VHH binders against q9y6x5. Designs and how they scored, part 3

Target 1, 379 residues: q9y6x5
Amino acid sequence: LPPKLLLVSFDGFRADYLKNYEFPHLQNFIKEGVLVEHVKNVFITKTFPNHYSIVTGLYEESHGIVANSMYDAVTKKHFSDSNDKDPFWWNEAVPIWVTNQLQENRSSAAAMWPGTDVPIHDTISSYFMNYNSSVSFEERLNNITMWLNNSNPPVTFATLYWEEPDASGHKYGPEDKENMSRVLKKIDDLIGDLVQRLKMLGLWENLNVIITSDHGMTQCSQDRLINLDSCIDHSYYTLIDLSPVAAILPKINRTEVYNKLKNCSPHMNVYLKEDIPNRFYYQHNDRIQPIILVADEGWTIVLNESSQKLGDHGYDNSLPSMHPFLAAHGPAFHKGYKHSTINIVDIYPMMCHILGLKPHPNNGTFGHTKCLLVDQWCI

## First folded at step 1 (VHH)

Design a21 (framework vhh_7uia_1)
Fold by ESMFold2-Fast, scan of step 1:
Structure a21 (fold): chain B 379 residues (1-379), chain A 123 residues (1-123)
Amino acid sequence: as target 1 above (379 residues)
Amino acid sequence: QLQLVETGGGLVKPGGSLRLSCVVSGFTFSDYYMAWVRQAPGKELEWVSSISSSGSTIYYEDSVKGRFTISTDNAKNTLYLQMSSLKPEDTAVYYCARESYGKRYTLGYFDYWGQGTQVTVSS
């Protein structure tokens, strides 16, 4: 039988939560599997970009999902969370479910993972759910397990996405121990439900399961605001994305806009596109705007005072607060192994190896994940 | 016009070595992913190795790991494949290919190909 893999994402699960809260179900999962304590994500540390990096192994400038809100200067198209179904935005890369279906003639299944309800290069996940945040975790899990057990060609790659703890992280902030404890306990219970369901259906022993996330979360405050309106008038630019990475499209001379912004706040870096630090790998794409503003950790860029967010992400990917974790269990993985750090782009070539797929050119390094795998030697 | 020109193929004995070169013209070499793909007689195309546009990420097909090395010389717009410990199973036509992300993807990975260079491993 072909190897099977279920990839699960809990949006905004900061790695540090594992040390500060109790996760009995996740700890039982890890005890017989592997844990990567920190995953260094790609810049910008946002949901759509990092979810697409996980399944393509590419930096954002290469896969084209460079933010949750985008503007393409060549085609004049606008992207937002509400119109993410235009294939144009997703066609700069080939995600693993497309490769799985075309290269091996196997089926893929998806419950809400970003991009899976979009035909990419004229190929959509064999089984999928249209994005709807109101659909319960249980319903998503029921559909995924049904497809894993009852499909021909067999479903060999499946994805499951859940919006928490990101939504609560934004609302309460990661330092709100009372509210975050409640949310994280509920997530741990969902992990328990997932494992129990797979055991009941006879899938647990032969299925590879990865539990990961796209980014972390940092505490924000009304004391840490950058008011962009104090620096520049609205008539000078079009705002493509706001915080904590602002994407600025000048309506006048780019140099004039840059000069008004460059010394506006000590808590924000201002870059002309060609001056964006190489370490971000965030420069070579038409969807990256002529001027990018990067706020310091915990600072929020606003247009007229007040932000309702007590937590946010999107900050520098070198920050530990922005890092998620990765846990995995299954026949491909060692038992009881703990690893310190991998890059989020390394997940894609590891998953290709597990599924026996030839990876498309990517920015990951298979050697970084070999210690997790039973069929590899790392020591 | 875009051109990819492969050289360096030939006849070699098992255990021998060959270096393939691909000289590129008509585009900025370092802006694109580059690959080597081979086709043995009567077989399908088989991906051999890829190098990312930054040169920082390199992948090999399992059967060639430790034996083949892909590299680039951006100043010369040249892609290389250093092949060592060659086996009869490595006999194939080797193609240099360009991948262009930032455009509509083609299902063959690559939008431009060289004409191929024949490698024959025999005594």
Scores: ipSAE 0.000, ipTM 0.110, lowest interface PAE 21.0, mean pLDDT 87

Design a22 (framework vhh_7uia_1)
Fold by ESMFold2-Fast, scan of step 1:
Structure a22 (fold): chain B 379 residues (1-379), chain A 123 residues (1-123)
Amino acid sequence: as target 1 above (379 residues)
Amino acid sequence: QLQLVETGGGLVKPGGSLRLSCVVSGFTFSDYYMAWVRQAPGKELEWVSSISSSGSTIYYEDSVKGRFTISTDNAKNTLYLQMSSLKPEDTAVYYCAKGTVYDLRTGYSFDYWGQGTQVTVSS
């Protein structure tokens, strides 16, 4: 029978949390599996871009989900968390669940992973749940395990998404040890529930499980605000995305807008699209706006009022605070192996290898993940 | 230039009802999700409810589910919170908040707060 893979994301799980808090269930998972201590995500370090990079192996400029809020000047379409159902936004890449269903004639299942409730290239996951944050982790897990156990043709690729610790990271900030300890203990308990459920159903020994995240979290403060309205009037631009990376569409001459913004704050870099650093791989897509503002770590860009966010993400992907981790267990993975760093785009070709799929052209390097796999030699 | 103006607060008896309104000017609020957040005396800010720009996606804090209803009138750039079965613990200043459109899925992240409207539930 073909190999099976369950990909689990805990949104906003900063890699450094593993060193500062206790995770008995996750540590037991890692002891008999593998741990990648840091995953270098793609820029912008936001939920939709990075979740789509995990399943396509592409930089944002290549897969087209370049932010959580986007505008396409040619079609006049808008994208957001609450308006994400138009396939137009997702069709610049082929995610792994589509390849799984079309290439190998297998089924895919999804509990809330970004993009899985959208038909992409006229293909939607065989089994899926429409996004609804009110649905419990237990209900998501119940559906995924039912589909993994009882589907015909068999489900070989399944995804499970959970909003924490990101929601609490925003509310309390990552430096709030009391509140974050409580939240992270609950997540560890959910990991314990996941493992125990898979064992009880007889799935554990033959299932490959990856637990990862899309980004980290950094501490913000009301003392670290950049008021955009103090620098430029609303009549000069359309705001496509705000913080910590602002996407500016000029209504007047681009150079005039740039000149109004370039000295706005010592804690914000202002880039014309052509001047965005090459290391971001964030330039070659029409959805990237003509002027991009990038706030320094821990700084929030605001309009006319204070922000109550005590934590945020979206910052420079070289920052360790923005990095998630990756842990994995299953027949494809070594036991007790620890690896320092991979790129988030490397996850896709590794998953394709595990499932026996031919990867679409991608930005990942299979060699970076070889050391995790039992059927490969490390280089 | 941007303004959020909350109205509809007041003194009400336990079990009573109030309807809060937030009028937005200087911005097309249908481009963003909107939220109600509250701050009780001596407490931290608490998120109450949010609604997507299309009005199709709505979330509530557990303590207010079944008692409060959030809605929008896009033609009037107005956000509403219909509050019923009010309790003394609902006493707070209620703020209209503009959510960042990218944060609805990720939970509690809000920019731009209004002036607030006081709700007092007391016998």
Scores: ipSAE 0.000, ipTM 0.298, lowest interface PAE 11.8, mean pLDDT 88

Design a23 (framework vhh_7uia_1)
Fold by ESMFold2-Fast, scan of step 1:
Structure a23 (fold): chain B 379 residues (1-379), chain A 120 residues (1-120)
Amino acid sequence: as target 1 above (379 residues)
Amino acid sequence: QLQLVETGGGLVKPGGSLRLSCVVSGFTFSDYYMAWVRQAPGKELEWVSSISSSGSTIYYEDSVKGRFTISTDNAKNTLYLQMSSLKPEDTAVYYCARIDSYGGRYPDYWGQGTQVTVSS
């Protein structure tokens, strides 16, 4: 039987939620599988960039999804706050479902993972759902499991995306124990439903399942705002992205814009593109703007207005609050093994190994995930 | 100042109807997707319906499809949710939300919410 893999993302699931809340279903999953306690994601720590890094193994400067809102300086195209399905934005990398479909004439299935409703290099996921936030987790799961059982060529790679706990993390903040407890209990129940459905359909023993997330969440406050309008007039620049990483396209001399911004707030760092720290791997792409503002953890950049966000992400990827976890179960994985940390770009070459695919050149290191796998030796 | 103000909630009997309204200010209404999101007692947030900035793309949660209608009036900066054939399971606080990016898949601003109670 060809190896099969289901990749599940719960958006915004901060790693330390596992230690601060009860997850009986997830803990049963981990007991017979593996847990990576922290996944160091890519900068910026946002949904679209990190979801695309998981499935390409590339830093954002390499795969081209550098933010949730983007401007390409070479082509003069804008990726707006709408659901932009222009393949142009996604074509700088080859995601795993494309590789899966082209190397072995296998099928892929997708329930709303970012990019799966876009033709990338003229290839779209064999089975997919157009993004619709109103579709229940149960309906997404029903479609994925139907496609896993009833497809020719066989579905060997499937993805399932869920918007929580991100939406509630933004609304309530990660420090709201009452509301977050309710949300996280519901997610644990959904994990229980997932396992039960796979068992009922005879998929559980032969299917590799990865449960992960793209980023964490940090507490924000009305007491931690950076008013960009106090720094610089709107006539001097075009704003490409705002918070917590602002992307600034100067309309006047770049140095003059930089000088107006550089000392405006003690709670943000102002970088000329060339001066962005090398550790971010966020410099070598035409979609990265000439000036980037990076807010300190928990600070929100605003335009002369308040923010209702009590939680946010996008901050420095060295921050533990920005880190998700990874749990996995299946024939490829050890049972009861805990690992401390991997990089989010390491997930892609591991998944390629499990599926028997040749990975495209990537920034991940297969050696970092060897200890999770039964057919490999730890170093 | 950015503001979303919901009205129209209340107590209604099963089979009844309500119309929720959300008046927005402080941003260009027609530049954003708008959504109605609800939270039932003891449950997490549930996405109910969304409408594109142009009004041409509309989504509904399956449990409300055919019973609820989302609409906008761009001239009045107002989002509506017409609810009919209400059921006890529709009891929830209903929030008006602005979607900054479907790419980010996150509502970036929420109203205070309006309580809908369906009870005999």
Scores: ipSAE 0.005, ipTM 0.448, lowest interface PAE 10.4, mean pLDDT 89

Design a24 (framework vhh_7uia_1)
Fold by ESMFold2-Fast, scan of step 1:
Structure a24 (fold): chain B 379 residues (1-379), chain A 122 residues (1-122)
Amino acid sequence: as target 1 above (379 residues)
Amino acid sequence: QLQLVETGGGLVKPGGSLRLSCVVSGFTFSDYYMAWVRQAPGKELEWVSSISSSGSTIYYEDSVKGRFTISTDNAKNTLYLQMSSLKPEDTAVYYCAREKWGSGTYYPLDYWGQGTQVTVSS
């Protein structure tokens, strides 16, 4: 029988939540599986970019989903998270479900993972749900498990995406222990439901399950705002993305726009595209704008005098607050093994190995995940 | 089924007033920020106003400050935009939108209405 893999994402699950809250169901999962304590994500540390990096193994400049709001200078197209169905935006990479369907005569299934309701290189996930935030975790799980058991060709790769704890992290901030405790307990209960459902259906012993996330969360405040209106008039630029990484398309001289911005706040860095730090791997794509503003951790860039976000992400990917974790269980994985850190782009070649797929060229390093796998030597 | 339905658009003379309404269904209205955005002929999509779930925090685009008032009636699951001193420049399709928690973007909109046309002309 071909190997099977279920990839689960809880959006915005900051790695250090594992140390500060109780997760009895997740701890039982980890005890008989593996834990990677920190996953270093890609810049910018936002939902669509990092979810696509997980399934392509590529930096954002290479896979083309460079933000949740984008403008392509060559084609003049605009992208927002309310308008993400155009295949154009997703076609700069080949995600693993496409490879799974094309290299092997096997099916893929998806419950809400970003990009899975879009035909990419003329290939859409064999089974999928159109994105709808109102659909319960239980309904997503019911569909995924039904497809895993009742599909021909067999579903060998399945994805499941859930919006929490990210939605609550934005609303309450990660330092709100009362509200975050309630949300994280509910997520742990959902993990318990997931494991119970897989056991009840006879899938648990033969299915590889990865539980991960795309980014963390940092506390924001009304005392940490950068008012862009104090730096520059709106008539001089088009705003493509605002906070915490602002994407600026100048309407006038680029150097004049840069000079008005570069000393406006001690709490943001202003980069001409060619001066963006190499360590970000965020430079070589037409969707990256001529000027990028990067706010310091916990600072919010605003056009108005206030912001409602008590938590946010998108910040420098070297920040531990931006890092998620990875836990996994199944026949491919060791039991009771803990690993310190991997890069988020390393997940893709590891998943390709588990499924027996030839990975497309990618930025991940298979060697970084070898110690997690039973069929590999940890040297 | 999640739905946003705008009404109240129409043709009005310069200096006139209109009230737009947006009735929402399929989610708890008081748990979300709500926004009005517009698109004028030959122009970019423009954010107009946002209101918090409690109604205590309100934001306006500079060009509409003092002329437009955003409000909500949580009991009726309805968002309003009261427009006064209308100018030809306010001619646009107006959209009601729900802010999407978890997007981490400037445009945190996950659901939009079908839009309602506002035309300011003599």
Scores: ipSAE 0.000, ipTM 0.148, lowest interface PAE 20.6, mean pLDDT 88

Design a25 (framework vhh_7uia_1)
Fold by ESMFold2-Fast, scan of step 1:
Structure a25 (fold): chain B 379 residues (1-379), chain A 122 residues (1-122)
Amino acid sequence: as target 1 above (379 residues)
Amino acid sequence: QLQLVETGGGLVKPGGSLRLSCVVSGFTFSDYYMAWVRQAPGKELEWVSSISSSGSTIYYEDSVKGRFTISTDNAKNTLYLQMSSLKPEDTAVYYCAKPRDTYYGSESFDYWGQGTQVTVSS
């Protein structure tokens, strides 16, 4: 039978949570598998951009999901919320489930992974669930395992997305050890449920499972606010995205807007699009606005209001607080191997290798992940 | 035509109860997490409570836990906040809000309603 892979994301699972909390089920998973301690994600460090980078191997400027809120300067379209199902936003890349279905004539299955309920290049995941945050982890898992065991053509690539610990990270902040320990224990229990379900159904020994995340979380405070209304009047610009990376579309001369913003706060950097640091790989796309504001870690950009968030993400991708981890188990992976760091774009070519797919051109480097794999010469 | 209309505010004595309602039109709120936020006189906005479209995932600010109950009626496109054991510090304009992102843990709120005034005074 062809190789099978289940890709699981726990949104906002900061890498250092693994060192500060107990995860008995995840540690048992890792004992017979591999752990990558830090995954360096792409800028901006947000949910939709990074989830799409995982499955395309591309920087945000290349795959076109550049934020959770977007405006396209060429077509004048607005991404009004992150559940926008217009294929226009997703068609700048080919995600792995599309390649899996078209290249190998196999099926894909999806429980809530961003983009899987959208027809991309006229191809939608063979089995999918429309995004609904109210659907339990157990229901998502039941559907995925049913599809993995009963499909023709066979489901060889499956995805499962869960909103925690991101939701609680925003609510309580990552430094709230009492609330975060409760939340993370529940996630570990869900990982235990996942493994038990796969064993019960006879899938565990022959299925490759990757558990990862899109980003981390940092502590925010009411003492660390940048009031944009104190910098510039609303009549001078249209706000496309706010915090911690503000996307500014000028209604007047761009230089005048830039001059009003550039010295407003010592805790944000103001960039003209062409001056955005090359290391971000966040410049060459019409959905990236003429002026970008980047708040310092833990600072929140607001419009003359308090912020309800005690935790946030979206910050500079060099920050360890923004990094997730990757754990994996299955016939493709070594047992008991620990690796320090990979780039999030490296996950895509690794997954293509496991599934026997030819990857589309991408920004990942297969060599970075080959030491995780049993069929590769690492030394 | 997107609209949020809050009602149910009023003057109440300490220890009293009020039920706030928010009628939603122009979108299907069963696709979104909904929230109540409040603003006390001379203070900044404070988040109070959030609820998933199914009603299964609910969050409260610590100061209102055990006293306030958030709920929805999807058939009526209505969000409720049942408030009990009201305190003078609960005096505020209460606003109905949806997150900009339909994903739980959304970064900001969008489509603020006009608000409804709650005054707790002896």
Scores: ipSAE 0.000, ipTM 0.191, lowest interface PAE 14.2, mean pLDDT 87

Design a26 (framework vhh_7uia_1)
Fold by ESMFold2-Fast, scan of step 1:
Structure a26 (fold): chain B 379 residues (1-379), chain A 123 residues (1-123)
Amino acid sequence: as target 1 above (379 residues)
Amino acid sequence: QLQLVETGGGLVKPGGSLRLSCVVSGFTFDDYAMAWVRQAPGKELEWVSSISWSGGSIYYEDSVKGRFTISTDNAKNTLYLQMSSLKPEDTAVYYCAKDIRYSTGSYKGFDYWGQGTQVTVSS
């Protein structure tokens, strides 16, 4: 009987929300499972890059999803949330659902996880939903549980993605305790619904469930803006991505554009591509633009003086505010175990181990997650 | 220089209609997703609707579905919001927003705001 795994993401779930708000359903899940308090994500700390890192175990420069908005100078192609169905963007890596399906007698199912509605290396999830933000959590859960319980060959890997608390984090900012309390309570209720559904269908005892996220959130302010128009004219460059990491494609000499930007703001670092810090692992891909601007935490890069955005992410991955958590429950996991930190790229080799899959070469270290697992000896 | 200019607001009775316009300069719609967001007196900012670069992906907040229609005229570099069956609860300053990041679907943060246009629904 093959092991089964359901991977759930609540977008933008900052790790320290767990200590600042009450989660009775999530705490019951953790009590009988494991908690990793901080997951160190990859740079840049954005949705598409980190969701693809979770399922490939690779840094962004290696898997090719280097931002939510990208330009490839070799092919002249543009990537955005409106044009993300071209396999070209996703084909630099092999996500776990593809590996899962290439083994004999296994299927994968997906409810909205980034990349799962795209054929990657000529393989698409056996069961999937085309991305649509208007589809309720309940409908996504209904489809996933139906597929987990009624598939041949059996669904052994399933993913479920939900847009909150990211959408509310942007709208209200993470410091708005009244609004964030309401949003996070609703998420906890959805976790309760998920557990109840799995129990009612007889899936709970034999299913491994991971609940995680791609990044955190930090407070922004109209008092912390970097106006790019104050430093450089629009005619000198093409803007590929704006904030908090700006991707600049020069229309004139690269050095001249760099010189106009390098002293623009004390709250922004300006890098030529080859000067990007090695610790970011954000250099070795054609989709990374010749000049990259990195705003300090809580600062917003704008082309006008006004921004009403109250929360954001994308900042330096060393910042605790950018870190999500990971909780897991099931036959593969210890009960009541707490772990401090793993890297987001470590999730992939752990999941491959649980499913009995041979991982593709990756940047994760299985040893970092072995203490979570009942079949491993923790040192 | 990027500029967003909202117009079309005003005072209207419940059940009435208004058409908001946002004229953009300094960029083209081929590169960016566009959104309408609003702020009611004493309340938080509320996302209303978004439209993708191609016009192929359109999203609405639940309370406005079937009543509001978002559209673009890329040749005129103009974003529109057609509002019908207006309610007192729709009273707010409406802002045009630009986002070049993942701004439809899961990402709801917006990089800039125009001057806004006041919509007041009262008898």
Scores: ipSAE 0.000, ipTM 0.161, lowest interface PAE 17.6, mean pLDDT 87

Design a27 (framework vhh_7uia_1)
Fold by ESMFold2-Fast, scan of step 1:
Structure a27 (fold): chain B 379 residues (1-379), chain A 122 residues (1-122)
Amino acid sequence: as target 1 above (379 residues)
Amino acid sequence: QLQLVETGGGLVKPGGSLRLSCVVSGFTFDDYAMAWVRQAPGKELEWVSSISWSGGSIYYEDSVKGRFTISTDNAKNTLYLQMSSLKPEDTAVYYCAKGSDYLTEYYGMDVWGQGTQVTVSS
């Protein structure tokens, strides 16, 4: 049988949660596998952009999912959660499930991973679930394991997405020890359920499993708000995305809007598109707006209102609070190996190697992940 | 300390010409393939051309053969793409890329520049 890989994402799983809370099931997984302590994600540190970077190996400017809310000035199209099924938004890259199906005539399976319920380059995941947040982890796991065992051509790449701990991170903030402890214990129990299910079905010994996340979480406060209404009148711009990275489309000349915003708050940076720091790799896409505002860690951009979020993400990708982790187990991976840091774009070429696929051009570096793999020399 | 910096993009009329430059720092061209890759608005990344430094081999995507020329200047640590007979279909962000130590094909490109915009419009 060809190599198989299951990629699992727990949305918003901040790397240092592993050091501050107990994860007996995840720790047992890691003891017999590998751990990457920090994964440096792409800017902006948001759910849709980073999930698509994991499966394409591309910076957001290259794959086209540049935010959770987008506007394309050329086509006049708007992107939001309700519009995510338009292939237009996803067609600037080729995700790994498409490559898996087209290069090797294999099947892919998906339980809720962003983009998997959309035909991308006229190819949709062979087996998939339409996104519905009310569907339990148990039902997602049942479908994935059924498809891994009962498919022709065989499912060689499968994805599983879960909304926690992100939803609770937003609601309670990452510093709420009691609520976060409850949520993270539940996630650890789900990891235990996952491992047990795979063992009972005879999949565990021959399946490669990656457990990762798209970003972290930082504590927010009503004492750390940036009110855009104090900087500029609503009539001067269209707001495409708000916080913590605001995407501004000027209705008047760009320089005038920029000058009104530039010195408004000491807790945000204001960039003309061409002045966005090169290290962000966030410039070369029509969906990136002419002016971008980047709030400092823990600061929330608002429109003359209170924020209900006690935690948030989207901030500078150099911040450790924005970093997830990666743990992996299976025949491709060493046992008991710990690695410090990789880039989130490095996951894609590693997964292509495990599956025997030729990666599409990407921003990842295979050399960064080769020490995790048993069939590689790691110097 | 590996850096690639592209320049030379801009707006040009159909049938016009542009020369892209990529200045490399933190490494030399020794034992690395170099490539130009582009991404058109709303489209996937497309490999354009590559040059194998040690082998002196040059490759082009079929759609650009005879119109584009890839070259290097060792004294300046610079990779060039001379583009002629430009078409609206050539409108894209152009990226300079360095090959890996284990793969020299464009699929194994390790390091990418920030990109430079080329717009072909009447």
Scores: ipSAE 0.000, ipTM 0.223, lowest interface PAE 20.3, mean pLDDT 87

